VH-VL binders against q9h9l3. Designs and how they scored, part 223

Target 1, 176 residues: q9h9l3
Amino acid sequence: PRKMVAIDCEMVGTGPKGHVSSLARCSIVNYNGDVLYDEYILPPCHIVDYRTRWSGIRKQHMVNATPFKIARGQILKILTGKIVVGHAIHNDFKALQYFHPKSLTRDTSHIPPLNRKADCPENATMSLKHLTKKLLNRDIQVGKSGHSSVEDAQATMELYKLVEVEWEEHLARNPP

## First folded at step 13 (VH-VL)

Design ia135 (framework fv_fezakinumab)
Fold by ESMFold2-Fast, scan of step 13:
Structure ia135 (fold): chain C 176 residues (1-176), chain A 123 residues (1-123), chain B 111 residues (1-111)
Amino acid sequence: as target 1 above (176 residues)
Amino acid sequence: QVQLVQSGAEVKKPGASVKVSCKASGYTFTSYYMHWVRQAPGQGLEWVGWINPYTGDTFYAQKFRGRVTMTRDTSISTAYMELSRLRSDDTAVYYCARSGTYYYDSGPRFDPWGRGTLVTVSS
Amino acid sequence: QAVLTQPPSVSGAPGQRVTISCTGSSSDIGLGYYVHWYQQLPGTAPKLLIYDNSNRPSGVPDRFSGSKSGTSASLAITGLQAEDEADYYCQSYDSSLEGWVFGGGTQLTVL
């Protein structure tokens, strides 16, 4: 599938008490897991909370980081017209301030056959870490220094490939 | 009951600025985008831009960049659109309208709409 | 700036069926963005009539239906009634403009 990519973003806290999630890193991989994009991104507003345990973002990553407006343009150029795979992908699109067509969006946190293969309730939202361990026998998001958005994007694509044929057939018969 | 209440009609001279308000009630103001759409007499609908009341982020249609400013006041659940350097062809009814975000299953449709504010630009 | 193309007018007799087309491009409807339809009665604000291509809000009669194919969408009105006289607007999102776009509007005349 040449028109398919997977995305994962890392967010930092901005705004009052750091409660706003602002984009600070984005990774995009192709169908085979090759990296198409991976940049640290400088939010347009003051960073209140790096959320380092989860994001892996530190102050040093912001030195030379790509400004949000430029990074967003680069990212959207890659995503436009492609099937975009992500996990809880609405959070990534919100951080990008981007509306991707639902018909071209694949959210591995909301694919019932994927949960079924993992022996999980079909309509539950399972974490990427849990699904990757159960279905790929791989540990991701290991340690306390933050997540790798490249690793997460690669895992997300591999998870989708497990159900791709079944799910694309389902979507063709039941368009979103 | 969800409502959008807009400020009253305005008459302005060319070169002036106008600021229209839209007061929201019946829902969480910061959970939805607020859009501005105008309609010149006898003409169609033209999207002006949106504001995210939670972040204050805005995006304006290319035609209006440099002349429009959108703001909000979360303490009174009110959105504002200010249009400067008015020309006679800015004469229109200006509507505010609510939309959801990617988080909502129905996608970004405009519902409800305010009743509109007529802005007349005349010498 | 009408980005989506609609016929300027359409007419039909009471009880008949009419369709209103809305033609976009590969950057909006053709890219899979939803089409919404609004009804505007004279002197009133637009009202949501159809959303997400084919869904009806509460209170909208099933005489109104929407469909989408390729770069175009259509609004169908069956069993035309005098009260259906209004302007109808389609709307979508355009990726190249990064904003919402409307059709130029279609005036429906009954009888």
Scores: ipSAE 0.592, ipTM 0.850, lowest interface PAE 2.0, mean pLDDT 90

Design ia136 (framework fv_fezakinumab)
Fold by ESMFold2-Fast, scan of step 13:
Structure ia136 (fold): chain C 176 residues (1-176), chain A 123 residues (1-123), chain B 111 residues (1-111)
Amino acid sequence: as target 1 above (176 residues)
Amino acid sequence: QVQLVQSGAEVKKPGASVKVSCKASGYTFTSYYMHWVRQAPGQGLEWVGWINPYTGDTFYAQKFRGRVTMTRDTSISTAYMELSRLRSDDTAVYYCARSGTYYYDSGPRFDPWGRGTLVTVSS
Amino acid sequence: QAVLTQPPSVSGAPGQRVTISCTGSSSDIGLGYHVHWYQQLPGTAPKLLIYDNSNRPSGVPDRFSGSKSGTSASLAITGLQAEDEADYYCQSYDSSLEGWVFGGGTQLTVL
């Protein structure tokens, strides 16, 4: 089978009024949940809003952070040619300025069987926290100190594994 | 309704610079990438690069790095492509074209296209 | 360098079927990047004809269809009409170049 990884990124606010989402951390795990990559990343633009309650990013994390261009190269080497799993993964790819093939992308926020298992409407966009609690009986993103992108990537992979056989069969019959 | 209107034809001498504009209307300018594609007379399509109008971030094809600069003005929904140190083989119709920002729902297909700007470089 | 390869020309009679091929590599179509097709009438800008391998934009007749297999894609035109005379270009994304790539173009002549 083609190798599979899960990704989760944390973004900070840059640009006018902090409205631009710039990459500030990226975590990538393999199929078994082992960490392949986890680095703080320095945006090329001035950080206006750390969004710490959600991102977990603070000014001290930026001191030795990997510059965006270097981090991007490292991340893309890991992602290229692999099936990449994420939750609302389009936000991660935008922050990376990266086009991953649709046929190799799995977005756990847009997999109808996964919502069905969670007793949620098939076309609703459910949060990672909600799906993880309902289907894995795990609490993630706990507290107000920010999210762990490693924890989120691991949860995302485990969620995908619940529907992997069914969804891969669906995609083979109905290629995107 | 969705429309891209480009600036008029230009004639330049070798070594000069040219700046082509592309004015967008009928959609949210900052929600889509803007691409530039050129076509020399009787030749095929050649991708030059893109700009993200929301951030101002750009990416250029290797062939044009060091000679092309893409910018935008969000207040008038206009993208610009400037090509410097012009050579006779830069003679081409230059098109702007819109794409989505990722492969998901919108996809990176080019739609719509501007009508093109003919740039002639002659000695 | 990854280049999408198209035949330089194809021809057919009115009412016939023609097929235009587009061959890529393991860094573009072979990696799963989708193929889009554009029609360019003489003196005009290219127009999106097929996107995401096989989908038609509003207003494109069902005589035009696309398919993809492995490292290649194909555009089929059935029921050829004189107004189909145009240049046709395939397009994909290449991971090694980190950019969009086009085929060399195919000139269709309706005899």
Scores: ipSAE 0.621, ipTM 0.866, lowest interface PAE 1.8, mean pLDDT 91

Design ia137 (framework fv_fezakinumab)
Fold by ESMFold2-Fast, scan of step 13:
Structure ia137 (fold): chain C 176 residues (1-176), chain A 123 residues (1-123), chain B 111 residues (1-111)
Amino acid sequence: as target 1 above (176 residues)
Amino acid sequence: QVQLVQSGAEVKKPGASVKVSCKASGYTFTSYYMHWVRQAPGQGLEWVGWINPYTGDTFYAQKFRGRVTMTRDTSISTAYMELSRLRSDDTAVYYCARSGTYYYDSGPRFDPWGRGTLVTVSS
Amino acid sequence: QAVLTQPPSVSGAPGQRVTISCTGSSSDIGLGYNVHWYQQLPGTAPKLLIYDNSNRPSGVPDRFSGSKSGTSASLAITGLQAEDEADYYCQSYDSSLEGWVFGGGTQLTVL
């Protein structure tokens, strides 16, 4: 069987007016929620906006952060050949500049059965916070000091497990 | 209508550099990646690299690293590929081609393509 | 080194069926990356013919179909017509090269 991991990344704003999203932290957990990777990552470009309210990233986190090129290599070694679960995961892959096979990608923001279980419209993009509260009765991303990417990755894996059997059967019948 | 219009043919001597342009119209230039693919006479297609027009970020095939530079000008929706230290085996038609930015969807497919720019490297 | 392998040529008569193979490895097609196909008429730019293994863009007739199994993909052309005479290229993504890779191309001759 293929191993499964969940990923969540935090991005900071670089470029004009901080509108470009650059990778600043990445957390990866295994099927059981154990942390496989969790590092602050130094973007190659000047950080204009730390987006601290959401990212939890502050200037002090950049002091010993792993340079982007090195962090990317480490992360890709973990992801390659595995089923990767994430929430709005294309943003994480984009920040990594990494193309993961569609057949091995599971995006909890685009799984109709998961939305259905949460009493949400099947084709809507619901936030990780909302789905986690509705389906796991757990509050994540609490307060205004920023998100924990470890907490988010763990919640994402737990959400996927709720629909894993039926969704894997769907994908086997309807390959992407 | 989506169009990619490329600059005209170039003739260069070995050791020179060439800069090819690709002007996009009919879509939001910064919402798609721009790729460069070349084809030597009578040969197959070879991927050179891509640029993200929104950020200016680039990624090049290993074979071309150190010789190729990709840039863009968002004010005129134009992408550029500059190849330096030209050799006779760089003689090829150079195409620009658009791809989606979704990293786990159908992103790595190319549609549309420019009509190509012939670059001839000869003494 | 060629990453994806295609036969250099294939031929058929009008109305016949031809297939063009595309063979990869464990770092590209075998790793789960999808295969796309392009048609290149003489003197023109390539045109997207099939994407994500088996899907047709608008305007591509259903005579063209694609399939994928293991480390290989195939393009099938049924009801062969003179205007199908062209070069055909498969394309995928290779994880070890971190880039897009093409097959060597197949010249289709309509007899």
Scores: ipSAE 0.632, ipTM 0.859, lowest interface PAE 1.5, mean pLDDT 91

Design ia138 (framework fv_fezakinumab)
Fold by ESMFold2-Fast, scan of step 13:
Structure ia138 (fold): chain C 176 residues (1-176), chain A 123 residues (1-123), chain B 111 residues (1-111)
Amino acid sequence: as target 1 above (176 residues)
Amino acid sequence: QVQLVQSGAEVKKPGASVKVSCKASGYTFTSYYMHWVRQAPGQGLEWVGWINPYTGDTFYAQKFRGRVTMTRDTSISTAYMELSRLRSDDTAVYYCARSGTYYYDSGPRFDPWGRGTLVTVSS
Amino acid sequence: QAVLTQPPSVSGAPGQRVTISCTGSSSDIGLGYDVHWYQQLPGTAPKLLIYYNSNRPSGVPDRFSGSKSGTSASLAITGLQAEDEADYYCQSYDSSLEGWVFGGGTQLTVL
């Protein structure tokens, strides 16, 4: 059996006009929601837009942040060979410059049964906040000071667990 | 509709550099990775690296690090691969190929491919 | 050397079935990475034939099929036709190299 983890990353804006999303924090939790990794990460390029309303990242978090190359190596050691759960997880993998096997990836923003349980259209991309409120009766990403990637990773794992049996059976019959 | 048009054949001397272009049309250039793959005469396919046209991020196969540079110009939807310090064993057809990133698009399969640019390195 | 192992050649008569194997390791196919297949006709660029192990792009006949198990993948061609003469390449991603890898290619001859 493969172990399962959930990931959530926060990105800041780098490059021209801050349009490039660079990794600035990563949180990884295990199946039970225990934190395996949670570090602020220093991008290799200068930050032009902290995107603080969403990322929760401020200049102070960068002072002792782990350099990108080192953080990436640590994160990939945790993810390799595991089933990785995330929400819109392609953004996290892009920020990590990492290609995880499709067969071991679970994206809670693209699981039709999960949307169905939330009384949402199966083909819609629902936010993590909405699904968590509908299905777990919890408010996450509250306030205007940024999101907690730990909270988001924990919510993501719990959401996946609601459809895990059904979705794993679907994937076994319809390999990704 | 979706097309990748590559620059013409090049003949270079050992030690020189070559810069090959790949002009994309028929899709949103910044939404897909661009890969470079080479094929020496009578040999198989060898992956060189990728560029993300949106971010400018690149990743190169270990064999080519230090000698290859990939860039792009989003204003003309064109990707470039420059290979320096050329050797005779760099003689090959160099292909550009489009890939998606993850399962929301085409994924990391290579489709379409440019028709290739023959680079000959000889004295 | 190619990272994925393919037989250098395979042959069959018209109407027959041939299979082309692609063998990887624990760092690529064995780690769960998907396999894609490309067909290269003489003098042309490779063309996507099979993606994500077993899916066909529009325009590829169902005579072509793919499968994956353990550290290996296979391309099957049924009802073999003269126009199928080409080089066939498998492709996957290798975690230890952090890059896309190809098989050495298999030349198919229709006898």
Scores: ipSAE 0.594, ipTM 0.848, lowest interface PAE 1.7, mean pLDDT 91

Design ia139 (framework fv_fezakinumab)
Fold by ESMFold2-Fast, scan of step 13:
Structure ia139 (fold): chain C 176 residues (1-176), chain A 123 residues (1-123), chain B 111 residues (1-111)
Amino acid sequence: as target 1 above (176 residues)
Amino acid sequence: QVQLVQSGAEVKKPGASVKVSCKASGYTFTSYYMHWVRQAPGQGLEWVGWINPYTGDTFYAQKFRGRVTMTRDTSISTAYMELSRLRSDDTAVYYCARSGTYYYDSGPRFDPWGRGTLVTVSS
Amino acid sequence: QAVLTQPPSVSGAPGQRVTISCTGSSSDIGLGYDVHWYQQLPGTAPKLLIYGNSNRPSGVPDRFSGSKSGTSASLAITGLQAEDEADYYCQSYDSSLEGWVFGGGTQLTVL
């Protein structure tokens, strides 16, 4: 079996009216939930909107943040060749400007059996917070100081493990 | 109708620079990456790099780093590739080509392609 | 230099079947990246022929099909016609190079 990791990124708003999502933090955990990577990342463009309510990013986090180009290299070295689990993971890959093979990607926002276990419509896109509360009985993303990408990555891996056997069998029969 | 219209053929001396343009129409220019691919006479295709027209971010193949610069002008939906310190082996047809910006089922395919700009480098 | 390996030429008679191979490595096709195929008629720009290993764009006849297994991909052309005479290129993404890579191209001659 290929090694598996889970990723969660925090983005800040750059560009016109802060509408561009630029990487500002990335956390990666292994199968057991141990942290492999967790760094604040300095976008190459001016930050217009810290989106602090969701990202947890503040100006002070940028002072010693790893420059985007260096952080990207470190992150991609960890992700390459592994099964990567995330929630709405397209957003994370887009912020990284990285094309990970679809056959090695697991998006917990688009796994019908996971929604079924949560008593949600199979084709609905459910939030990580909702699925984690419903299936793991844990509250994540609490408070007004922003999300913990470590907490989110750990929750995402645990959610995937609930459906891993049946979903891997499905993918073997129906290759992406 | 999606189209990519490239600038005309150029003849340059070794050591000069060339700037090729690619004007997009029929779609939202900032929603897709623009790639540059070259083809020397009688030879195969070689990827040069890409630009994200929304952010201006670029990524270049290692062979061209330090010599290529990709830019865009969103007001006229035009992408540019400038190659400096030209050598005779830079003689090639230079194509622009569009790709998606997301991971997806098909991956980032190149469609459409411009018709190409012949750049001849000779003394 | 081409990163993906294709035979430089292939030939067949009208109505026959030909296959064009595309061999990569563990950093591209073998890692799971999709393979796309382009047809280049003499004097023209490449045109997308097959994308995502086996999908056909609108307007491409079903005589053209693609497949992928392990580190390799194949383009099959059945019922060869004179207008199929062209150069064919495979393409994938390479993780080590962090960029798109092409095969060296295969010239198809319809005898």
Scores: ipSAE 0.640, ipTM 0.862, lowest interface PAE 1.5, mean pLDDT 91

Design ia14 (framework fv_fezakinumab)
Fold by ESMFold2-Fast, scan of step 13:
Structure ia14 (fold): chain C 176 residues (1-176), chain A 123 residues (1-123), chain B 111 residues (1-111)
Amino acid sequence: as target 1 above (176 residues)
Amino acid sequence: QVQLVQSGAEVKKPGASVKVSCKASGYTFTSHYMHWVRQAPGQGLEWVGWINPYTGDTFYAQKFRGRVTMTRDTSISTAYMELSRLRSDDTAVYYCARSGTYYYDSGPRFDPWGRGTLVTVSS
Amino acid sequence: QAVLTQPPSVSGAPGQRVTISCTGSSSDIGLGYDVHWYQQLPGTAPKLLIYDNSNRPSGVPDRFSGSKSGTSASLAITGLQAEDEADYYCQSYDSSLEGWVFGGGTQLTVL
């Protein structure tokens, strides 16, 4: 059995017109939802758009934030060799500049059985908020303070656990 | 047709710098990583690093950190690799090669490759 | 030295089968990263021959095939032809180095 973690990252806008997504917070939880990592992260580039409504990141969070290079090293040590669960996880990996093996990656935005349980089209990309409300009867990403990456990572792991047996059997028979 | 066209051969003295270019065409330049790989005469392939043309972010192999700089110019779809403080053992053919940024986007395989630029470092 | 291990040379007669091995470690192939293969004809740039362990790009004949198991991968060439004479390189990603890694290359001689 390979250990499993769930990740959720918050990104801020950098680069021209704030179009580049740069890592500003990362949360990682274990299978039971316990927090393994949760840090604010200082991008190496100037922040153009904090995207606070969604990210929950404010200028004050950057004061003692871990520099990107250091945070990345810490995060990758946790992810390496583990099954990593996330929602639209390609965005997190891009922000981390990280290549995780596809055989060890689980993306809850692209698991047909999970959508089926939520009465959604199998091949649609549903939001984490929608799937969590439908399947766990829990409201996440509420209020005006932006998203909690801890809350999102925990919800993501719980969603995966609903289809884990079925999906792992599918992947064993149909390797990526 | 997707193409990567590299600059011509260079001869440099030890201690000098060399800057090799790689002009991309036939695809969206900013949608793929650009890698640099070198091959010393009669030897194998050695990865140098990558640049993300969209962000300008770079990552270099440990061996080359402090000596290599990768840049790009999106207005002309061209990537550059500059290697400084050249040594005789830097003599090699330097290739640029394209890869995807993650598994959903062509994955990390290198395709296509430029034809290579021979850099000779000798006194 | 190369991170992935390949035999330095293999040989076969026209029409025969040869297999080229590529051995990695728990930080690359053994960790689940895919293996790609490149063919390099004398005086040319490498060309993608096999990607994601066993897939062929358009234009690559089906006599070339790839496989992967545990920490190792293999390239099989059946029905050897004189034009297959080239250097062959395997490639993967290594998590410890955080970079792309190649085998040392295998020179195929068609006798």
Scores: ipSAE 0.666, ipTM 0.857, lowest interface PAE 1.2, mean pLDDT 91

Design ia140 (framework fv_fezakinumab)
Fold by ESMFold2-Fast, scan of step 13:
Structure ia140 (fold): chain C 176 residues (1-176), chain A 123 residues (1-123), chain B 111 residues (1-111)
Amino acid sequence: as target 1 above (176 residues)
Amino acid sequence: QVQLVQSGAEVKKPGASVKVSCKASGYTFTSYYMHWVRQAPGQGLEWVGWINPYTGDTFYAQKFRGRVTMTRDTSISTAYMELSRLRSDDTAVYYCARSGTYYYDSGPRFDPWGRGTLVTVSS
Amino acid sequence: QAVLTQPPSVSGAPGQRVTISCTGSSSDIGLGYDVHWYQQLPGTAPKLLIYDDSNRPSGVPDRFSGSKSGTSASLAITGLQAEDEADYYCQSYDSSLEGWVFGGGTQLTVL
């Protein structure tokens, strides 16, 4: 009896010249795409660059945002022991300061059969937007108001479902 | 060559503080976590904590919280571990060791290790 | 004591095979976290011997191999040589402690 969730995080720039990516929003959806978690998160460090064009995060979202330490505890409680699906998920885990087991991690940017279905080189890292358009005929991350982490998490779960059976069988025979 | 060079042996009295250094060379200092691990004479390895040299963020094992402080100086690629309120059972060799920040950064295994700094706490 | 359990000692004759076990729990190895192995020669710092359960760094002979199943991992050494006398430590990550954990160490004696 496996439990599977998909995660997508939005990061803002902190540290020197805003080069550090700090967690500012996290969305988690279940297997069916229902939202389990979606909160704005207040970084412990001064925000230098909101990266609003991509993150969708503005100063106003920080007013009632959950402090990082509290949000992290809530998020890790949801992720622990579950198969976690994400796209370039190492960035999300770094922002969470979290080490999830490799055997329970599914990164849709590194699944060769998924790239093959999209007519892309198996070892290339393709964007979530590209794979979603090619395989689900859906446009995500549209407009200039920033991305929706809920939309991205939902798309990521649906992409994984396209290769789930074959990829889980591959992992069972070839443990990571 | 990737190297971690540690400061020399220290002898301290109970109640004192000690600060051990670890100078990195041969790689981008801010791209990897730095860990501290100790080993009491004739005993096993015990993880103390890590620092992210890029951000300055730290995480300490529960046993050492309130007594350990990890810092770094990026201008000289050096990490520091300071342990306060020393007791005789803090006598150990203290190692620094490098790890990746995640799987894609050489992974979270510890490689290389410094040669260790012996800290002796006695009257 | 140590979070991961290893036998305190193991011995073998030159040319023989030995196996060193490393037993964890449902919060570390049992949760799927990778196991790494370190060799510590007398008077030296630990050296990475096996990483991510079964991978060898450059320069480590294929006589050393690792495996993982359930809540346990094993280090196998074939064709024992005198220079293999050392302490061996397993390491993993523990989710409950949110930190790196080591086995108590196994002293290998080559007769």
Scores: ipSAE 0.697, ipTM 0.878, lowest interface PAE 1.4, mean pLDDT 91

Design ia141 (framework fv_fezakinumab)
Fold by ESMFold2-Fast, scan of step 13:
Order: C-alpha cells, then sequence, then structure tokens
Structure ia141 (fold): chain C 176 residues (1-176), chain A 123 residues (1-123), chain B 111 residues (1-111)
C-alpha cells in the first residue's frame, strides 16, 4: 500500500499589486500527525503583500528562509508516490508548480461523507476551520496573527481519517 | 468558439532565432496553461514546455533549456515561443496547445491545438 | 527516443478491432498519472481523442476506448473505418522529467 501524508502551505502576494500567490511556508505531516517537513520558503519574486492575517508570514520569517527551488525539491521528494491529503489542495499544488496524480490526491474540501458527518450540504466547500470545529471539537486558525500550517496539516489528516475507510472504498469502486 | 491562431511559416538560417505567436480567443486566456509541442517532418510529437499566462511562470523540457523562451501578452491574449541558436534539426511544425490545471474540470489534457507553424532551418 | 513506447504501426481491415499499446515506467503511468490519446489525420494538427485514461470528448464515437493497468495503457478501436487511418499518440506526465511526455506514435493502416 502507499504511504499517506498531509500538506498545508501558506502563500504571500507577489507580482503587480500582490496579485500572484507565492509559496512562503510548507508543512507536511505523516499519518500519525508527526511533522516531516516545516520550512519558511523564500519566493524568487519581491513580496508585495505578506497577507499576515491569514498566512502568519512576516518579514522576519523570510530571514534564512529556504529558497523556493531548493524547498520545492525537498517537498516533492516527500510527496512523490504517496497519497497526499490537503484542504483545497489544488492551491498548494499550484503554489508548488507541481502535478500530483489525481488518484493519489485527497481533498478534504470535496469529500461528501465528511460534509455529511458535519451536518453540511454534501457538495458544499466548507472551510478547514469549520469542519475541524464541527467534527474534532477543536478551534484552529484562532486570533489575528495568521494560520499555523503545521496545525492545519494535522487537522486535515485527522479529518481525513474520520472518513478514510468509507472514502477509499468509494474510490476503489469509482476511480477518479 | 475556442480558437488558437498561429503565425505564418518561417525560414531561418542556422544560428538565427525564431519567434512564433499563438493568439487565443473564445475563453479566458489567463485560466489555462499554454503548451508548445513540435513535430519534425515525418516524426513524432515532442513537448517543449508550458507557460502560465496568469503568472508568467514557465517550465521547459530539459532538451530546450537555455535556447527557448516563452512569454505572453495578456492585453491581446497571445502567447509566444522564441527558439534561439537554431540548428537544421530544429526544422519542425511548432504547435501551441491549451491545457487546464488541476484546478479545473478540463484538467491537464491538450485541447484545442493551433494549426501549427512550420519553421524551416536551412543554409 | 520517445519516453513512452508505442508500436510504430498497426493494421486492420474495415470492421475489425485493433489495439494500440502505450508502455511507460514507474515515474509516469506506473506512478498513477493519467494517459491521454491524440489522433492526427494526415496534414492536420493532433486532436484529443481520449483523456484521463478512458473518457471521450464530445463528438468522439464510442468505437474508441481507453484503458490503463500498471505501467501501460491501451487504445482500442472497434468497427474500423477508412477514416480512422491516422497517427495515434499517447501522452502522460513524467515525475522525473517534470514534464509532459508522448509515445513515439503508431500509424494505423486500414487495409
Amino acid sequence: as target 1 above (176 residues)
Amino acid sequence: QVQLVQSGAEVKKPGASVKVSCKASGYTFTSYYMHWVRQAPGQGLEWVGWINPYTGDTFYAQKFRGRVTMTRDTSISTAYMELSRLRSDDTAVYYCARSGTYYYDSGPRFDPWGRGTLVTVSS
Amino acid sequence: QAVLTQPPSVSGAPGQRVTISCTGSSSDIGLGYDVHWYQQLPGTAPKLLIYDNDNRPSGVPDRFSGSKSGTSASLAITGLQAEDEADYYCQSYDSSLEGWVFGGGTQLTVL
């Protein structure tokens, strides 16, 4: 069987008026929630907007941050060949400029049984914060200092584990 | 209707550069990647690289790094591929082709394709 | 030196079934990446024929079907017609090359 990891990335705004989302932190945890990777990442372009309220990234975090190309290589070595869990994970893959196989991707923002368990419409896209509060009785992304990508990755893995057996069975019968 | 219209045929001498254009219409230009694929006469398809028109990010096949540059102009929905230091074995039809990303239902399949631009490199 | 391996040619008579193979490795098809197929009629640009292993775009007849198993994929064409004479290319993504890769192409002759 393939190993499973969960990922969460934080992005900052680069390019004209900060319109481009560039990777500035990545956290990866294993099935048990242990941290496999957690680094601040230096975008190759000038940061226009740290988006600190959401990203938690400040100028100080960019000091000694790992350059994007090096961090990307490290991250892809961890993700390749594994089942990767994330929340709205397409945003993380876009920031990494990475194409992970659809058959090995699990997006907790689009798992109908998970929404059903949270008393939410099956086809709605619910935030990680909402699902975590409803199903794990835990508050994440609290305060005004931004999100912790480690906390988010850990919560994402725990959410997936609630529906893992049912969803893997569904995917075996209905391959993506 | 979704269309990709490419520039006309080019004849170049070895050592020159060529710039091929691909004008998109009928869709949101910045929502899809643009790929370049070439085909030498009587040969198969060879992927050259892609550009993300929204960000300007590019990714090139190893074989073409250092010789190819992809750019775009969002104001006229046009992508460009420039190949420098041309050799006779660069003679090929160069196609642009649209793909989605993992963000869209269309996915990363190549559809549509431009009609191709023949680039002939000869002395 | 295509990354994906296809037979250079295949032939059949009208009404017959042909299958075109596409063999990859552990870094592309074997890693779980989807396979797409393109049809290229003489003198024209390639056209998407099958995507994500076994899906048909609007307008492609159900005579064309795809499959994938392990490190390989196949394109099946049933009820062969003269209009099917074309070159067929498989395509996937290769993690080691971080790029799109094509098969060498298969020329289909309807005898």
Scores: ipSAE 0.735, ipTM 0.885, lowest interface PAE 1.2, mean pLDDT 91

